# Designs tried in a protein design chat: VH-VL binders against q0aze0. Part 234

Target 1, 268 residues: q0aze0
Amino acid sequence: MKIILVNNRFKENTEKKAQEIAGQLSALNVEVIIDNGLDEPYAGTVDFIMVLGGDGTMLRAARRYGQRAIPVLGVNMGTVGFLSNIEINELAEYLPLILREEYSLEARMMLEVAVFQQQSLLTRVFCLNELLLRSNSPRMLSFALEISGQKLEPYRGDGLIVSTTTGSTAYSLSAGGPIADPQLDAFIVTPVASHIINKRPLVVSPEREISLHLLEEREAIIGIDGQIKMDFGAENRVLIKRAPHPLLMVNLKAKPFFTSIDRSLQRQ
Below, E stands for the ipSAE of ESMFold2; O stands for the ipSAE of OpenDDE; V2 stands for 0.75 times the mean of E and O plus 0.25 times the DockQ between their complexes.

## First folded at step 11 (VH-VL)

Design P51 (framework fv_ragifilimab; at its last look DockQ between E and O 0.03; V2 from the best seeds 0.00; counts 0 for: pae O 9.1 > 2, placed apart)
Fold by OpenDDE, look of step 12:
Structure P51 (fold): chain C 268 residues (1-268), chain A 124 residues (1-124), chain B 113 residues (1-113)
Amino acid sequence: as target 1 above (268 residues)
Amino acid sequence: QVQLVQSGAEVKKPGASVKVSCKGSGYTFTGYWMYWVRQAPGQGLEWIGVINPDSGGTTYNQKFKDRATMTVDKSISTAYMELSRLRSDDTAVYYCARVFESGTYYLDTPFDYWGQGTLVTVSS
Amino acid sequence: DIVMTQSPDSLAVSLGERATINCKSSQSVLYDSNNKNYLTWYQQKPGQPPKLLIYWASDRESGVPDRFSGSGSGTDFTLTISSLQAEDVAVYHCQQYYSTPLTFGQGTKLEIK
């Protein structure tokens, strides 16, 4: 068995723990790769991904490895979040199950985000939470939203969020989006400070495609999972699809989503 | 305006330790990582490590991992780099440098603002 | 470690002429996911810290004159000064921030011919 330990290089506690866990796993004849985020993703084949840290680390891991259809376990290290399944102090207890592959998997839809310069692809990224289009100035954006070829009325506002159901409890929530069942596959399209005060979020089928482009020559930014930022201008277009592969999140411990929402949100 | 002001020149004996400070002003100190780089006389630049002033998280060049310690005091917007067990080849100008917010991947960015440098001389 | 190698070590160019400095990385610093090269150019004048010139291999930092340009991808990069000015006399450094440890070239000293 080969396991990737994903941690945050800027979290010393996770670095130390990753080394400790790596030692333990090695003693059990498990091959371990540590990914602290700076180096390129490990290119070799692996059987399991263990994410040490909070939601941010999970999001990074998802972007780096989510397309490989590898089981991903979130191990929380004292943070509040939605993407971890067990706590670090529980790892020893569940380690035998991991090694015996005695766990269930929960498929979480990811986004495929493609940014174009005219007809040329600039970048393609998979992400677990959301794509954000926002103004890079105090001025409102004017942009076009197209869903499966259907052109909606132009949007005016600070921006727009296209989120997965997993991401519904992230930035989309702060922008007034609905909380969605993570077991549901859907896009959530949430306006950010729309000029239409009561502009409602859209829940869109994962079978559809979403396209965004600016209608004016203004500076904007594309944000992905709050960790990636890129400039977005009038000559750019973004195409959002359901990723071809979901993130396979490991479920070792029952963690009821709806009963934990209030507790989690109150702590944030 | 953004400024990074470092402590003054140091003269140390081999085996001693030196602690260089870097005070940031004109920006949110905890919002930007602080990198440490040194430059030996007439040589190129060498990366020592980085610290997240907000979290206190650090990453070190393996070359310095056992000798360098980066810390921060948020209350006075100051970062510190301590290098122990000094040797003659540690003689260099030490720089603190702020991360440039260029986008894409926030964790990997160049350095936009630099301290004026601190000369550390190690001699017997 | 990614080794950065600049060429030449020193360069003398006449005023108004083109200056070209090369930087090679021992491995690619292109990130496939975003098609960005994690490559930076710095200018360092005597007694001063380095100054950021170019990031992402080709993006010019604010305030940097148009005569400065960065190009290249993967492992081969070039800093070009289209028309050398007197104030451009300095040591130029390339740096990768693709992986740890972050590494720099040995520097290129640019002088007026």
Scores: ipSAE 0.009, ipTM 0.456, lowest interface PAE 9.1, mean pLDDT 89
Fold by ESMFold2, look of step 12:
Structure P51 (fold): chain C 268 residues (1-268), chain A 124 residues (1-124), chain B 113 residues (1-113)
Amino acid sequence: as target 1 above (268 residues)
Amino acid sequence: QVQLVQSGAEVKKPGASVKVSCKGSGYTFTGYWMYWVRQAPGQGLEWIGVINPDSGGTTYNQKFKDRATMTVDKSISTAYMELSRLRSDDTAVYYCARVFESGTYYLDTPFDYWGQGTLVTVSS
Amino acid sequence: DIVMTQSPDSLAVSLGERATINCKSSQSVLYDSNNKNYLTWYQQKPGQPPKLLIYWASDRESGVPDRFSGSGSGTDFTLTISSLQAEDVAVYHCQQYYSTPLTFGQGTKLEIK
């Protein structure tokens, strides 16, 4: 069995713990690849991914590995979030179940984001929570939203969030979007400080394609999962689709979403 | 292990063009954004642009957009930067450099490997 | 364009003493959403390309001695060498990667006094 162990090398406690876990697994004839951010993502076949850290580390793991259809387990090492399943001090209890593959999987939809300069593809990235379009200056944006070729009336305001249902409890919530069941597949389109009163949040079928572009020259950005920042201007367009594969989240310990939502809600 | 090897020094007349090459080895060439930077003698560094070797997508410093052309040849893991309509103030060492992290956008990652530099001299 | 201004243009520091180089951007390079300052420091020795020292304003690259540290946020940044060594004689550049065009400070030449 081969496992990728994802950590953040700049947090000393997580690096030491990752080495300890890798040693324990190696003693059980499990091959461990540590992804601490220094190396290329491991490209070979693996059976399982273990993420040591909070929601931020899970978001990075999802972007790096989520399209590979590999089970991913969130192991919390501190701050309670929405994406961890077990606590680090429980890992020894659950390790036999992991090795015997005695766990369930919960699929979480991801976004595929393609950014164009004029008609040419510039880059493609994947996203677990949300894409944010917003102004990079004090001035508001004027921008167009198209859903499967249907042009909506222009938007004017600070920006727009396109999130997954998993991302409904992140920035989309702060901007007035609904909390959504993360087991649903949908886009949630949430305006940010819209000056146009009839622009309400939309819940959109995951089979749709969503396109955004600016209607005036302005400095704007595209934010991905609150972690990646891209320049965005009048020569750019972004196309958003459901990613080919969901993130396959491992469920070892019961974490009912609805009975824990008030206790689990995070500040972002 | 990771290495960026650039083409040799060149001397050009004003009005000519120059094409500098940068060959990457020891890593997956198409997985990492590459940028071009120049440094005039005794001066600071100036960014020319960046290319995604996988898509061929480019972003140029506006100052160079009508004179610079960045391309890649994936089959030999080589990037190129061509600067046309050369002027005497284009005399500089030209560098290629690679982003730190694979699969990232170039604005969200520093550049960690630099080529050795290519001196381009423009004089009559 | 974000203008990066370093000070001083040159400085001389005795071996074992502290060297301080400042960098100021014409606008903030802090992205509030991820709380990161998009600023790097490079070391450039004569005849060599730049070498990455510090990124995200304060994170030291692997293999860089711990006498190098970066600090600051927003528009004001500092590179500190806590105990100068002979091999630290170089030109030091700050660079922002917050937005295009990517821009560098003019460089600071560090010498032994």
Scores: ipSAE 0.588, ipTM 0.825, lowest interface PAE 2.5, mean pLDDT 88
Fold by ESMFold2-Fast, scan of step 11:
Structure P51 (fold): chain C 268 residues (1-268), chain A 124 residues (1-124), chain B 113 residues (1-113)
Amino acid sequence: as target 1 above (268 residues)
Amino acid sequence: QVQLVQSGAEVKKPGASVKVSCKGSGYTFTGYWMYWVRQAPGQGLEWIGVINPDSGGTTYNQKFKDRATMTVDKSISTAYMELSRLRSDDTAVYYCARVFESGTYYLDTPFDYWGQGTLVTVSS
Amino acid sequence: DIVMTQSPDSLAVSLGERATINCKSSQSVLYDSNNKNYLTWYQQKPGQPPKLLIYWASDRESGVPDRFSGSGSGTDFTLTISSLQAEDVAVYHCQQYYSTPLTFGQGTKLEIK
């Protein structure tokens, strides 16, 4: 068995813990690859991915490895979040189940984001939470939104979020979007500070394609999972669709999503 | 182990074109964007453009858009920058540099590795 | 375009003393979603390409001595060399990678007094 341990080396405690876990796994005849984010994704075949850290580390792991159909387990290191399944102090208890492959998998849809410069493909990225189009200046944006070939009336506002259901509790929530069951596959389209009255969040089929482009030259950016930033101008277009493969999240422990989110919102 | 090796110095007449190469090794060539920067003698650095080796997609500095062409040959892990209709004020050292700006690989650390530079002299 | 302005143009500092170089951007290079400043510092010695020293405004590149540090946020950034050594004689450049076109400061030439 070959396992990738994904961690953040700038969290000293996480790096030390990754080395301890790697030693334990090696003693059990498991080959371990450590991915601390400072190098390329491991290109070889692997059986399992263990993410040590918070939601940010899981989002990075999803972008790097999510399309490879490899089981991914989130192990929380003390940061509050929604993408981990077990705590670090529970790992020893669950490790035998991991090695015996005694766990279930939950499929989480991902976005495929294609960014074009004029008519040419500039880049393609995958993400677990969302794409955010936003103004990078005090001026509001004027932009076109098209859903599966249907051209909506021009949009005016600070931007737009296109989210997965997993991303419903991230930036989409802050912008007024609904909380979605992450077991559902859907796009959530949430406006950011719309100037046009009655522009509401939309929940649409994951089979739809969503395209965005500016109608006037403005300073705008595209943000992906809150971690990647790209310029977006009138020469750019973005096409968003469901990624070919979902992220396969490991479920070792029943985690009550609705009671967890309910308690989190009441505290905030 | 990451290395960017550029082609040798060139002398060109005004109106000619020059094509500078940059060969990457020690990393996955298509996983990192490549940008081109020049530096005229005794002057600061000036960005020319960036290419995504995976897609071939490019973004140019508007000042160079009509004269610069960036391309990639994935089979030999080499990027090229061609500058046409050369003028005497194009005399500069031209650098390639690897940058993390891609949709394919996101790193916690944004870092650049630079080629050694290619001196292009344009004189009559 | 984001304009990068460095100060001073040149600086002479005695061995073992502190050197401070400033860089200002015409607009913020802080991305509020990830709370990172898209600002790098490069060291360039005569006849050599620029070498990355500092990224994300304050993170030191591997292998760079700890006497080098970066600070600042938004529009105002500083590179500090706490105890100047002979090998630190170079031109230092700041660069923003927040928005295209990517832009550099004019450079600061650091010399020993």
Scores: ipSAE 0.716, ipTM 0.847, lowest interface PAE 1.3, mean pLDDT 87
ESMFold2 (binder alone), look of step 12: mean pLDDT 92; pTM 0.939

Design P52 (framework fv_ragifilimab; at its last look DockQ between E and O 0.03; V2 from the best seeds 0.00; counts 0 for: pae O 12.2 > 2, placed apart)
Fold by ESMFold2-Fast, scan of step 11:
Structure P52 (fold): chain C 268 residues (1-268), chain A 124 residues (1-124), chain B 113 residues (1-113)
Amino acid sequence: as target 1 above (268 residues)
Amino acid sequence: QVQLVQSGAEVKKPGASVKVSCKGSGYTFTGYWMYWVRQAPGQGLEWIGVINPDSGGTYYNQKFKDRATMTVDKSISTAYMELSRLRSDDTAVYYCARVFESGSYYVDTPFDYWGQGTLVTVSS
Amino acid sequence: DIVMTQSPDSLAVSLGERATINCKSSQSVLYDSNNKNYLTWYQQKPGQPPKLLIYWASTRESGVPDRFSGSGSGTDFTLTISSLQAEDVAVYHCQQYYSTPLTFGQGTKLEIK
């Protein structure tokens, strides 16, 4: 068995813990590749991906490996999040189940984001939570939203979020979007501080294609999963589609989504 | 292991064009965006533009957009930057530089590896 | 464009003493979604390309000695060398990678007294 162990080197002590776990797995004749996020993603075939860290580390792993249809387990090492399944102190208990492949998989849709510069493809990126278009200055944006060829009336405001159902509890929630069952596949389109009273969050089929572009030259940015930032100007266009493959998340223990989100909202 | 090797020094007359190459080795060339930066003698660093070696997509500093052209040849892991209609104030060392992190998207990480630099002198 | 201003233009520090270089951006380079400052420090010796020292304002690049540290947030940043060594003589540049065009400070020349 070959496992990729993903950690975040920017967190104190996580690299040391990753090395300890790699040693334990190697002692069980498991081949381990450590990915601390700096080098290119491991190109070879692997059986399992173990992510050590919080939601941010899981989002990174999803962008790097999510399209390969490999089981991904989130192992929490600190703050409680929505993307981890077990705690680090539970790993020894669950390791035999991992090695025997005795777990269920939950498929989570991902976004494919294509950014264009004057008709030419600039980049393509995958993400698990959302794309955020936002103003990078105090000035309001004016932008066009098109859903599967249907041109909506222009948007005016601070921005827009296009989210997966997994992302419904991230930035979309903060902007007034609905909480969605992550077992559903859908895009959630949530406006950010819209000046139009009737601009409501939209829930649309994951088969839809969503495009965005600015109607006026403004300082704007695109944010991906809250981690990647790109400048976005009037010469840019973004096209958002459902990614070809979902992220396959490992479930080793029951994690009731609705009671978890309910408790999280009560703590704020 | 990772290396960026640039072409040799050039002397050009005003109005000419120069094309600088940058060959990457020791990493997956298409996995990292490539930036071009210049430094006039005794002056600070100035960004020219960036290219995604995978897509060939480019983004230029507006100051250079009408004169600079960035391209890549994936088969030989080489990036090129051509600057046309040269002026005396284009005299500088031109550097290629790689983004820090694989899968970086545009300006979201610093430059970790730099080429050795190519001195371009524009004089009559 | 974000303008980067370094101070001082040059300084001389005795071996073993603390050296401090400042960098100020004309607007914030803190991205509130990930709480990171898009600020980098480079070391450049004569005839050489810049070498990455510190990224995300305070994270040391692998292989950079512990005596180098970065601090600050938003618009005001500091590079500190806690105990100057002879090999540290160089020009130091700050750079923002928050927004295009990418911009650099004018550089600070560090020399031994």
Scores: ipSAE 0.687, ipTM 0.848, lowest interface PAE 1.8, mean pLDDT 89
Fold by ESMFold2, look of step 12:
Structure P52 (fold): chain C 268 residues (1-268), chain A 124 residues (1-124), chain B 113 residues (1-113)
Amino acid sequence: as target 1 above (268 residues)
Amino acid sequence: QVQLVQSGAEVKKPGASVKVSCKGSGYTFTGYWMYWVRQAPGQGLEWIGVINPDSGGTYYNQKFKDRATMTVDKSISTAYMELSRLRSDDTAVYYCARVFESGSYYVDTPFDYWGQGTLVTVSS
Amino acid sequence: DIVMTQSPDSLAVSLGERATINCKSSQSVLYDSNNKNYLTWYQQKPGQPPKLLIYWASTRESGVPDRFSGSGSGTDFTLTISSLQAEDVAVYHCQQYYSTPLTFGQGTKLEIK
């Protein structure tokens, strides 16, 4: 059995813990690859991914491995979030179940984001929470939104969020979007500080294609999961679709979404 | 070991073109964005542009957009930068550089590996 | 365009003493969503390409001696060499990678006094 351990190399305690866990797994004849963000994503076949850390580390793991249909377990190391399943001190208890592959999987929709420069594909990225288009200056943006070829009236404001249901409790919520059940597949389109009163958040079928472009030259950026930043200008266009594969989150321990909403949100 | 090996020095007359190559080895070539930077003698560094070797997508510094062309040949893990209509003030060492992390998007991480540089001299 | 301005253009420091190089950007290079400053320091010796020292303003690259440190946020940044060694004689560049065009400071030449 081959497992990837994902951690954040800028947190010294998580790095030491990852080495300790790797040693324990190796003693059980489990082959372990540590991904602390320094090296290329492991390209070979693996059976399981274990994420040591909070929601931020899970977001990175989802971008690196989410399209590979590999079970991913979130292991919390102190900060309560929405994406961990077990605590680090429970790992020994659940390890036999992991090794015997006795767990269920919860599918979480991801976004596929394609950025173009004029007519040419510049890059393609996957994300678990959201894409943010926002102004990178004190000035408002003027931009166009299309949904499956249907052009909406122009937007004017600070920007726009296109979120998954998993991302509904992240930036989208702060911008006035709804909390959505993460088991639903949908896009949530949330304006950011719109100067046009009638621009309300939209909940959109995951089968739609969403397109964004600027209507005038402005300094703007595209943000991905609050972690990746890319310049965006008048020669750019972004297309957003449902990603080909969902993130397959391992469920070893029930984690009630609705009864924990207030506690989880206070930590963010 | 990651290496970026550039083509040799060039001497050109004004109005000509130059094409500098950068061969990457020791890593997955298409997994990392490639930057081009130049440095005039005794002066600072100036960014020319960036290319995604996987898609071929490019961003150029507007100063060079009309004269610079960046391309890749994935089959031999090689990036190219061509600068046309050369002027004497294009005399510089031209560098390729690779981004820090695989799967990173341009401008999101710094460059951690640089080619050895290619001196291009433009004189009458 | 974000203009990067280093000071001083040149400095001479005795072996074992502290060297301080400043870099100021014309706009903030802090991305508040990830709380990271998109600023890098490079060391460049004659006839060589730049070598990465510090990224995210304060994170030391692997293999860089701990006498090198970076500090600052937003628009004002500092590279410090706590105890100058002979091998530290070089030109030092700051660079922003917050937005295109990517821009570098003019460089600071560090010499032994």
Scores: ipSAE 0.484, ipTM 0.792, lowest interface PAE 3.5, mean pLDDT 88
Fold by OpenDDE, look of step 12:
Structure P52 (fold): chain C 268 residues (1-268), chain A 124 residues (1-124), chain B 113 residues (1-113)
Amino acid sequence: as target 1 above (268 residues)
Amino acid sequence: QVQLVQSGAEVKKPGASVKVSCKGSGYTFTGYWMYWVRQAPGQGLEWIGVINPDSGGTYYNQKFKDRATMTVDKSISTAYMELSRLRSDDTAVYYCARVFESGSYYVDTPFDYWGQGTLVTVSS
Amino acid sequence: DIVMTQSPDSLAVSLGERATINCKSSQSVLYDSNNKNYLTWYQQKPGQPPKLLIYWASTRESGVPDRFSGSGSGTDFTLTISSLQAEDVAVYHCQQYYSTPLTFGQGTKLEIK
């Protein structure tokens, strides 16, 4: 068995723990690769991904490895979040199950985000939470939203979020989006400070495609999961689709989503 | 225009510490990681570490992990690299360098802008 | 650690002639997913910091003259100056940014013959 331990190099506690866990796994004849985010994603085949840290680390892991259809376990290290399944102090208890592959998987839809310069693809990325389009100045954006070829009325505001259901409890929520069942596949399109007061978010079928482009010469940026940032201008367009593969999240421990919402959100 | 301006040359005794500063201007200081690299006389370049000026997160070359400390003062767009327990073989020109903006968050990029360098001489 | 080895250590080339510097990595710096080589070339003149010339093994940085070119893939890379100019006298460094620790070649000193 080969396992990737994903942690954050800027979090010393996770780095140290990753080394410790790597030692333990090695003693059990498990091959371990540590990914602290500094190196290029490991290109070889692996059987399991263990994420040590909070939601941010999970988001990074999802972007780096989510397309490989590999089981991903979130191991929380004292943070508040929605994407971890067990706590670090529980790992020893569940380790035998992991090694015997005795766990269930929960498929979480990811976004495929393609950014174009005219007809040329600039970048393509998969992400677990959301794409954000926002102004890079105090001025409002004017942008076009198209859903499966249907052109909506131009949006004016600070920006727009296209989120997965997983991401519904992230930035989309702060922007007034609905909380979605993570077992549901859908896009959530949430306006950010729209010129239309209380502009309603859209829940869109995962079978549709979403396109965004600016209608005026403005400086904007796109954000992916609050971590990746790119400049976005009038010559650019974004195409958002359901990723071809979901993130396969490992369920070792029952974690009821709806009963934990109030507690988790109150702590944030 | 992007500029990285470093502090002046230092002369230190063995066992002492040195703190080099690097002030960034002409760009959003917190938007780019700051790397530190040194070059001993007549030698190649050696990577010391990196800091995220926004979060303050750091990652060090294992060789320097116990002796190097990188910090930032965002209010004045300045990064600092302190090296302790100096030895003669620490004599080098120390550089700060900004990573190239490639659009990638989780991978390292080449260094597109460099400070002018700070000579640190360690001698008894 | 990925070890970067340049060759030659020093090179003398006549004005207008081709200069070739090689760089080898102890392991591949090619990422299969994006088919990019995480290899950079720098130019360093006396008393100055390194200057970025080439990244992704073959992409020229803005403002770099066309006579500079990078080639290679995997573990073997080459910096070529098609027609050496007087201002090209410098030390040239290769660097990998594929994995940590980031590592550099030992440098190649290029002089006019």
Scores: ipSAE 0.000, ipTM 0.475, lowest interface PAE 12.2, mean pLDDT 89
ESMFold2 (binder alone), look of step 12: mean pLDDT 90; pTM 0.926

Design P53 (framework fv_ragifilimab)
Fold by ESMFold2-Fast, scan of step 11:
Structure P53 (fold): chain C 268 residues (1-268), chain A 124 residues (1-124), chain B 113 residues (1-113)
Amino acid sequence: as target 1 above (268 residues)
Amino acid sequence: QVQLVQSGAEVKKPGASVKVSCKGSGYKFTGYYMYWVRQAPGQGLEWIGVINPDSGGTTYNQKFKDRATMTVDKSISTAYMELSRLRSDDTAVYYCARVYESGTYYIDTPFDYWGQGTLVTVSS
Amino acid sequence: DIVMTQSPDSLAVSLGERATINCKSSQSVLYDSNNKNYLTWYQQKPGQPPKLLIYWASTRESGVPDRFSGSGSGTDFTLTISSLQAEDVAVYHCQQYYSTPLTFGQGTKLEIK
């Protein structure tokens, strides 16, 4: 058995804990690859991915490994989050189940984002939460949205979010989007501070293709999962579609999504 | 053992074109974006553009867009930067550089490996 | 365009002493969504290409000695060499990768006194 341990090297506690866990797994004849996020993703075959940290570390793991159809377990190291399943102090209790592959999997859709410069593909990335198009200056954006070849009336505002259902509780929520059951597959399209009063969030089929481009020369940014930043200008176009594979999230214990989100909303 | 090897020095007359090559080895060539940067004698570094070697997609610094052309030949793991209508102030060392992470990032990563540089001299 | 300004243009420091190089950007290079500063430092010796030292303003590249450190956020950044060694004589460049066009500072030449 070969396991990738994903951790955040900028969190001293997390890196030390990863080394400790790697030693424990090696003693059980498990091969361990440590991914601190600095090197390129491990290219070999692996059986399981264990993510040590918060939601941010899980988002990075999903972008690096999510398309490989490998079980991914989120292990919380401190701050309460939505993408972890167990706490670090519970790992020893659940480790036998992990090694025997006695767990359920929850499939979470991902986005495939392709950015073009004119007609040439500039970059392609995958993400678990969302793509955010936003202005990088005090000026509002004017941009075109097309859904499966259907051209909508121009948007004016600070930007737009195209989110998975997993991402419905991230930036889309802050912008007024709906809370979606993460077991559903759908795109949520949420305007950011639109100056057009009748622009509403849209919930559309995950089989649709969404494209965006600027109608005026403006300084704009595309953000991916709040972690990747790309310049976006009038010569650029972005195409968003469902990624070929969902992220396979390991479920070792019941996590009450609706009561968790309800309680979270009472605080902020 | 990542290595970027560039073509040799060139001397060109004003108005001519120059094409600089950059051959990558020791890594998956199509997995990493390639940047081009120049440095005039005794001056700072100036970015020319970036190319995705897998797709051929490019982004240019507006200052160079009308004269620079970046291309790749995947079969020989080589990137090219051609600069046309040369002027004496184009005299510089031209560098290729690889982006730190694999080909899913292009603007939010630093240059981790650089070619040795190609001196282009534009004079009579 | 984001303008990068380094200070000083040239600096002479005795062996074993601290060297400090500053870099200022004309606008913030901090991305508020990921809380990262899109700022790098390169070392360039005569006749050689630049070598990556520090990225994300404070993350040291693999193989770079502990005496090199980066600090700062937003628009004001500092490269510090805590105990100068002879091999550290070079020109140091800061660069922003927050937005295109990618831009560099003018360089700071570090010499031994």
Scores: ipSAE 0.551, ipTM 0.797, lowest interface PAE 2.5, mean pLDDT 87

